# Ledger of designs, part 11: VH-VL binders against Large ribosomal subunit protein uL3c (RPL3)

Target 1, 266 residues: Large ribosomal subunit protein uL3c (RPL3), of Bigelowiella natans (Pedinomonas minutissima) (Chlorarachnion sp. (q7xyp4)
Amino acid sequence: AAAARASSSALVALPGGRMIEVPHMTKDYRDVKVCSRQRKWEIREHMRDPIKMGLMGTKAGMTTYYDDEGIAHPVTVIALEAGNVVTQVKTKETDGYDAVQLAYKETRDRTIPWPERQHLRKHGNVKAMKHLKEFKIADVSEFTPGQQLKAEELFEVGDLVDVSGTSSGKGFQGSIRRWGMKRGPMSHGSKSHRQHGSIGCSATPSRVYKGLKMAGRMGNERKTVKKLPVMMVNDEEKYIVVRGSVPGKKGTIVELRPTKIVGKHC

## First folded at step 23 (VH-VL)

Design aa1 (from o3 with heavy chain K65R)
Fold by ESMFold2, last read:
Structure aa1 (fold): chain C 266 residues (1-266), chain A 119 residues (1-119), chain B 107 residues (1-107)
Amino acid sequence: as target 1 above (266 residues)
Amino acid sequence: QVQLVQSGAEVKKPGASVKVSCKASGYTFTDYYMHWVRQAPGQGLEWMGYINPTGGYEKYNEKFRGKATMTSDTSASTAYMELSSLRSDDTAVYYCARGELYSGYFDYWGQGTTVTVSS
Amino acid sequence: DIVMTQSPSTLSASVGDRVTITCKASQDIDSYVAWYQQKPGKAPKLLISDASSLQSGVPSRFSGSGSGTEFTLTISSLQPDDFATYFCQQYDESPYTFGQGTKLEIK
């Protein structure tokens, strides 16, 4: 029976069309299942750990794996496109704080403005990259401009990461969904408040009212999903797999940062 | 005077690996990317990828992903390309070539290294 | 991947002739084209960058033109030293790709 379940892997397409097969994954990430005295102590010690470096990736898709008990777990494959190159290294002495700037997703030279290309040339002789992001970390001494970051050196299976990205746009949404307005109160209709759904109001002063809660766009904003276990890291095939969902649709650029706070279950 | 001098010809059996070197002189090694270009017998040129000697950033033509590994030694001003799991169709002349940062054209080339994979 | 198609694949000409080699790209690549000359047993030599910029030390009889999808290399008056194989190359987008080559032979 176990052999039959081991044969039920799924294919996921990476950017560029290359297909990978996510193998049957074991539960190596050491689930936090109980809040023992030892576990509470371990969490407290982790919160004292220095902030470590992260990297960027591209959401490639989601798939499912089944654990030893046969329970389905959603996982997200995050592709590692060309990039993750250190550019500017900031120190407290030079810039007032410690940070590493990372460039991700190589693009055509003509796509990047000349001043930004000169910044990249100055800071490590770096090819034109679509995205530049800054990572504030505790110790920048190990990072030099031009350095290629490798995911297997930064993350291990079982590590918890926070994944940030731009959420999917939901388009135009009604006031109930966007603002949580109740239908009943909206049916008042009179007396001395016209905060309800009329377009204008009066011809006298200030035709357009400000501050009214109305239907409008939802989503398309930065979100962070925290404490996702790393399920697989593969620098040769250029992907990372995390348990759960990440912000955005396929193709969304995401930032992976080591989780600092792990004590919510304790 | 810019020069790129490559290692000598190699004859290898299928399944073996080979490491080709490219020693640069006459310019600041870290200011330019080092590219690798292959030419099969009687065939045209194929770009294989490059390495930034500053920091080791690599990019490969997808056709050669997993086949080629590019490295550099900044202290020796030398770039390397290793071919793994050699097959008979890997028989070719392999060139190193210098490229400016924001240009994918190659102003100086090594003399070429012939790699022959025999049964 | 951007495909570069050269024509002709073989060209016969006499010393003093004017010849033109054409290279077509599968998409608009602006002017990000280089031309190379390769003699048997030798590495390629850069002739033209940016579609029309002549490299130093290259004779002025070589010229390049074109933009977008169609590019030409012209040799205004062939010399004996010019009989070689010529390649175009695009560098607008990785992977950088070459044309299949044009062998220029004596008539």
Scores: ipSAE 0.755, ipTM 0.878, lowest interface PAE 0.9, mean pLDDT 82
Fold by ESMFold2, last read:
Structure aa1 (fold): chain C 266 residues (1-266), chain A 119 residues (1-119), chain B 107 residues (1-107)
Amino acid sequence: as target 1 above (266 residues)
Amino acid sequence: QVQLVQSGAEVKKPGASVKVSCKASGYTFTDYYMHWVRQAPGQGLEWMGYINPTGGYEKYNEKFRGKATMTSDTSASTAYMELSSLRSDDTAVYYCARGELYSGYFDYWGQGTTVTVSS
Amino acid sequence: DIVMTQSPSTLSASVGDRVTITCKASQDIDSYVAWYQQKPGKAPKLLISDASSLQSGVPSRFSGSGSGTEFTLTISSLQPDDFATYFCQQYDESPYTFGQGTKLEIK
C-alpha cells in the first residue's frame, strides 16, 4: 500500500541532490471546467441515472484488501448489522415525493419510544431499530414495508457509492475552534462583561445568536465521501468493503448511496 | 384456536441438510414473528432466531448463523427452517414458536420435530 | 449475551408444598422474564410473562416476582400436575436466552 490512500505528488531527486515536486496527475482535469449552460443541460438530461436505493452500515475498520491479482488496496470494512428493513414507503400520491424509509440496527424494545415503536409496527411489523433514515429514490414500486434489503441485490463490485456519516465529534471544545472564539479580556478587562450587562438596553438579540453559535458542535456534522468503489460485498458474513476511507471512527453508522453524478465534466 | 403443526421426525447422515416445516393456523400469520428453538437430548432450550413473515426479515443467534436458514410462505401460513451441513451434535428437537412483535416470549409452540444425525 | 442462571437444578417436593425457583440474569433485564413448564416429550408451555403476569388458563397457585437481575417462580400448594421441568427466559435483548432448567420431582 502506498504512503497516501491514493496518488500523491511525487518527489524526484535531481543529479546533485536537489528535490523537486513532480505532479503525479498531469491531466488538466484538476482544473475545474465550467460547461456552458446549454451543455450542462444536455449532459444532465442524457447522463442522469435514476436514483437507486442504498443501505446503512457500521464502520468496522480499515485494512488492506488484496484483489485477484494480489494488488493491495487500502479499504474500509462496513459491517451490516441486523436491520436494513424497509418501513414507510412514500409516493408522490401519498406524500408528494418518492422515498423509502429504512430501519437499521436492531435494539432493545425499551430503548425506543412508544410512538416510534407504533410507527414501526404500522409499517411492516418491524422490530425496534436504533436508526431510521429516508432514501429519496426514483422508483419505490419494488419496495414494500417489512422487506429485508440485501447488499448483494443492491451493489456489485466496481459500483461507485457515496458514504455518509457523522464526522468524529470535537465535543464542547470545538466551539472555540469553529467560530474563532477568543478568551475574554484579563480579569481587569472584565469591563466588557459589565459594560454589556450594565447597559441593559444595549443588550440586543445578537448576544443570543452568539450564544447559540457557541453551543454548536464542530465536527458533529453529516459528511459524505463520494465515488468510493465497492471492492467486495458479502451478505453471508455481513459486510461491504469500499476503497478508501469513510466518515467517522470505528462504530460510526454510515449510509451507502449509489453515486448520483457520474458523468464527465465538460 | 392457535395451532402450530410441525413436520415429522427426520433421520439424516452427516453432511446432509433437512428442512423442518411449521404450519400455523387460527391467527393472522403475518402479525407475529416465528421463532425457532432447539433442545438437544437431555438438555435445555436454545433460541435459534426468528423470521418476520411480513417481508422476510431474519435474525439469527450467532451460534447458528450459517447453520440455519429460516424462510416463510405467507400463502401457506408456513414457516421453514433448513439446517445445512448436519453433524451429530445437531441432533435435537426443534420447535417453532410464535412471538408477538415486542414481547419476545413464546405463547404458542409447535409439537417439536426430532432431527437425528447418525452415520 | 445475557446468561440466565437458574437454581436449583433439581428440586424434590411433596404435594401441597410451597416451592420457589430462582433465576439470575448476568445484567439488569428489568422485568423482561418469562417462565415455562415442560413435561417430558412435550413442548414448553408459557406460565408467566413480564416477570409476574400470569398467562391465561394458568392456575393461580403459580406466581412470579422479581426485577433487575433476580427473579423467582413460586408454586403454592403443589399439585400432581406440577411435577415438570421449569425454565426461565429473558427477552430484554437478543439473543433470547433460557435458564438451564429446574426439574421439579416427587419426593
Scores: ipSAE 0.771, ipTM 0.883, lowest interface PAE 0.9, mean pLDDT 79
Fold by OpenDDE, look of step 23:
Structure aa1 (fold): chain C 266 residues (1-266), chain A 119 residues (1-119), chain B 107 residues (1-107)
Amino acid sequence: as target 1 above (266 residues)
Amino acid sequence: QVQLVQSGAEVKKPGASVKVSCKASGYTFTDYYMHWVRQAPGQGLEWMGYINPTGGYEKYNEKFRGKATMTSDTSASTAYMELSSLRSDDTAVYYCARGELYSGYFDYWGQGTTVTVSS
Amino acid sequence: DIVMTQSPSTLSASVGDRVTITCKASQDIDSYVAWYQQKPGKAPKLLISDASSLQSGVPSRFSGSGSGTEFTLTISSLQPDDFATYFCQQYDESPYTFGQGTKLEIK
């Protein structure tokens, strides 16, 4: 009998200091089956509409959300700050590929170089934005420069998104932490507890191969978490909630992209 | 000549909503942002937010998030601001003001719309 | 939010006087300051932009100065038409904020 743990409202701080209460998952989420390595979740047919376009957001934080069945879901709240405005529409004819460029996170005018300001002026009369990112999409015809994108128009509960961002920097790390290598014996006179071990052979190749996994900087790399289900979308409060963790620390910029579904199952 | 003409004074009850209009003339409506500023009786000026008429991009002062909704109609060269769930403290004169893209000052103002919220 | 502290709140002066109004920003806002004049029952009128740029049609007796955190509006010789409330405004960062205002009254 899974004790119906009282659905505690999760408070999450958004950028700017605003606190939001993440409401309980609506009935619609209960039927969202997400393809995970562990469980093949069936996406409801009505939720299978392909996401047309992505958005940028700011990672606000993580919390636990309990559904009506008492199931705990780790979720990430992504704040949608001022932005997500279409600046440029690239087409195969003009640029050789189809993409929509979005501007995100309004900033001080003086912090944007003049060429960028002119770009934003020409393409949608948009104020200074800190981030510009292109989203490759199949059909760009629905987008026009200057257009404000709304999350509720693009995303529905149950949609699968790929969330990209820069992972948290962890500094210089050993091979065990960085690559998951095994440690050596801790006893019997061993002095090689956490050492990397052999890095090559003598005669052949008589060198260390490029790309050999060794100690080094860990994190601060572009990472994508794939097939995260959207749990909530709220344009009024300017946030989106996805199940699972996303790359980066609080305050980092993330990109929500339509999931590339390969195969019949997820 | 640049002119911003606002709708007339409104008297509303608490909990009601009001929509103020600002009709622009004398310039290209889409070339400028429309800002909204309020002034409570005997008080200073408070910036509420702006809308880019070109694409509907909006930015709100967080203080007025959920209270104010800005919209525009390019065909009518008119900006709108809707105030919801009116309270007594929403009693103020509301101004629309023109702002350039990379200018945060307001060169032309509407005449103001007085919104009175009384029980 | 950037706070604009305007002083004095009230100023009494006579026609012909030199009047100075100050505005202090809570942080460095470069020259992104505007000054407005507001008469009772009327909308504010832009006087100065970019801290020192006099708007067209504004009398030359009005001048603005300052950069960083301290800004001043000066009226070199006060005229009867100048009795009004004056506001400073920053537009360096959203939300845009105004000073509390300075009511200029006749002495």
Scores: ipSAE 0.655, ipTM 0.842, lowest interface PAE 1.0, mean pLDDT 88

Design aa1 (from o3 with heavy chain K65R)
Fold by OpenDDE, last read:
Structure aa1 (fold): chain C 266 residues (1-266), chain A 119 residues (1-119), chain B 107 residues (1-107)
Amino acid sequence: as target 1 above (266 residues)
Amino acid sequence: QVQLVQSGAEVKKPGASVKVSCKASGYTFTDYYMHWVRQAPGQGLEWMGYINPTGGYEKYNEKFRGKATMTSDTSASTAYMELSSLRSDDTAVYYCARGELYSGYFDYWGQGTTVTVSS
Amino acid sequence: DIVMTQSPSTLSASVGDRVTITCKASQDIDSYVAWYQQKPGKAPKLLISDASSLQSGVPSRFSGSGSGTEFTLTISSLQPDDFATYFCQQYDESPYTFGQGTKLEIK
């Protein structure tokens, strides 16, 4: 019995036979054969049809996707682990707003507190999941508690999604890196090359205002990258590929939401 | 009384598919998960996966991913498991078993369905 | 996957004997263990859940104990009807896994 070596990395086959290893943290994320489903991303003009619902996923990693024209696209592979089950459906009548609560990443029962288990029981008899997130959507009528959402039913190639997650922590950073502040002079006797500079005035206000941008911790914040095109959707292999980078490190949870398109030409 | 009644024995050729049914009675079908367990001749028990009749959420043992497809019909209180691309090593008795939401043990079992794959 | 190592594979005993079957988990699974009895040609029957909870209709001669990684099924006084194959099962984490089984035979 060949012990299926749980490869700690996913092999991504790219057009042209180039193989890259993409580290993955999930057992469900296996080898992504990018070459077998080369669908060229085209901006569909009908992008105006709102995506009905979002999904949660796990950032598997980034790779390069070569399209049929030989153009290289930076892409992020988002693994769809066990989950994405509708739990609670909130409505304007009951909760004051329309939203669908989604459960993601099945976990051991004992890791979920009793009240949460009861909540999951009540709303669709759902297994213990690590993450619960609400997705505000226009029409909740199509969703029922316990419903398994499938990526291929929700997303198509060319759709635009907003991907939210917790950004990578960068530790304590200086004001230049954190806030993009300018340096002081490097010559002419300057002793303030990378110093913060003035933090206020003496007489008025005679204090540092709250919220003044200074050195401090950078990252580990909720960030959203907007209008990322979906490059691939594969429910069989349980992944979605989006163009560009998404917040967070490999293994972090991300939320895929329909992009908010505002304005006539957006 | 809780009863799970499975479909009869099946004999299939390699490459064929088979769909086994499990009809539940004596309880609310949607309140419990339906699990599938395989037992090869002279071998132990292998958990294949489960389905939540409510909403259709299913989870598979990775060993059986792509091999087994679980479905349910709430109106008929029946769970189904389809095995595709049958091979000789798929010869086994297949059981449906009831499980509670936060319990992975099986309190009631079907009588089993023998699937024989022979050339 | 969590591996359940059941021992012994075969056990010969006489009516009236005290019989003990052990199951060792590859990791800590708390008390998420069930025990089943299976007779030839029949489906398994649940005997014990949560390591020690006796199911309704199961004779009191059956008992389960253990937590963490080691679990035990005990038959205090073996009866003729108890000759069967016994399986342990963990349900702490998916995939759920069974022990290899213990065939209890007449000595």
Scores: ipSAE 0.821, ipTM 0.920, lowest interface PAE 0.6, mean pLDDT 88
Fold by ESMFold2, fold request of step 25:
Structure aa1 (fold): chain C 266 residues (1-266), chain A 119 residues (1-119), chain B 107 residues (1-107)
Amino acid sequence: as target 1 above (266 residues)
Amino acid sequence: QVQLVQSGAEVKKPGASVKVSCKASGYTFTDYYMHWVRQAPGQGLEWMGYINPTGGYEKYNEKFRGKATMTSDTSASTAYMELSSLRSDDTAVYYCARGELYSGYFDYWGQGTTVTVSS
Amino acid sequence: DIVMTQSPSTLSASVGDRVTITCKASQDIDSYVAWYQQKPGKAPKLLISDASSLQSGVPSRFSGSGSGTEFTLTISSLQPDDFATYFCQQYDESPYTFGQGTKLEIK
C-alpha cells in the first residue's frame, strides 16, 4: 500500500521553472489527535509559549499526498526563494517593542529605491529584496542583521503554522459571489454587470459606494489560513509543504508564522 | 594591498569532496560579498554563487545548487567553498572574487585553485 | 538566464592596431556590463565597469561603450601586453553571466 502510494505523485513547478515531485512521506508526520483531556492540556501549554520566528515564501502549487491509510490530503508547496534574511532587529530599548524585520525575494538592484537599498546596507549589508516584513516575536536576542534564516531550524514536520497572503480578486463577479447580488437586466453580455464591479471614479456615486463595499469585502484582502500542519521542510530543494490550501494563486508571496493559539478546535 | 589568497591545487577521486579556501586581506572582510567563479580547462568563466560574510546569506547559480556549499569565517577573514560528490567534469580552476553589495562585477580575484578529479 | 554573446571569438591584430570586441545581451541590461582581461595561467583582471567606467590603473587606450543590449570594448592602439583573452560580463540579473571570450592574438 505505502509503496504503491509513493509511486503516484504529480510534479509541482517552483519559481524559476525547476520541477519537484513531493515524495510519499514516511509516517513521521504529526497527526492531529482527537480532543482528549491530555490533548487539550498540550494545546493550552502551547498557548503559553513565547512567540517564535517565522518565514516568507512563495506559493508554488498544490498536489495530493496519500497517507498509509489511502486517504488523500491536499498539500500546498511553498517555495523558499532567495532571501529570508534578517535586516533590522528592534528591541524595546531602541524602538519600544521587540521585532525582527525579514527581507525576502532577491531582485535587481535597480528595482529597489535607493533609500530602501541604504536601509538594507545599514542593516546587515543585505542584497536588494522585493519584500520587507516585520515579525513581532518574544525573543530577538538570537537574531542579528544579515543572518540567513533556515526553514529546517525554525519548523519541524507536524508543527502548525498560520499562512498569510493576499486573496485572489474577482472584481464585479467576486462581489456577486460574496453577497449574492442580482445581475443587471440580462444574464449575458449586459453592460449592467460592470456597474456593480466599478470602483473609483464611477459616474453613479451611490451605486459606486455600495459596489465598493461589495467589492472590497470579497477579494484583494490579506487573508490568514490558520493551523496548517507542516508536512515537509526541505532547505536543500528550497520548499516547505503544508497541508491544505494557502491564500492566493501561484506566485503569491506568503508569510508563515507559528500558530500562537492552538486548541480552539482540535 | 587587497589580496585574495586561495588554497593549493587538489587532486581527488570521483565521489570525494574538496574544500577550497580564500583568505582575504587589505580590506574589511565583511564589507564585501565573496563570489566563486569556475573555469573548466579551455573554457570560459561561470559564476557559481556568493556568500555575504555578514550573517552567511548565500545564493547559488542553479547549475551548482547541491554541488557547492559556500561558508565563511569572519574571524579568519576566510571564505570557503566545498564541492561534494566530485565527478570528472568538476575538473576546473576555481576562483574567489570580491564584489560590492550592489555591484555584481569583481574588482579583485584570487589566484585560482585547480581541482582535478580523476580515478 | 541572460546570454552574453561575444564576437569575434578570435581576433588577430598587429601592434598599433585599433581593435573592437562586441558583446550582445539577450535582453536589456542597461549599462550593467563589465569587461575583463585574462592572460594564460592568470586570474581575470577587471578593465571596465558600468559599460564605460575605466578601472584605476588600466591604460587609457582601453575604452567601453554601449547600453541596452549591445556593448563594445575598444583598444585604441594595441600594445604587446594586450594579447590576452577578453570577457564581457553582465551583472544586471543573477545568475551573473559571461561572454564566451575573445582571444586576441598577434598577427
Scores: ipSAE 0.774, ipTM 0.883, lowest interface PAE 0.8, mean pLDDT 82

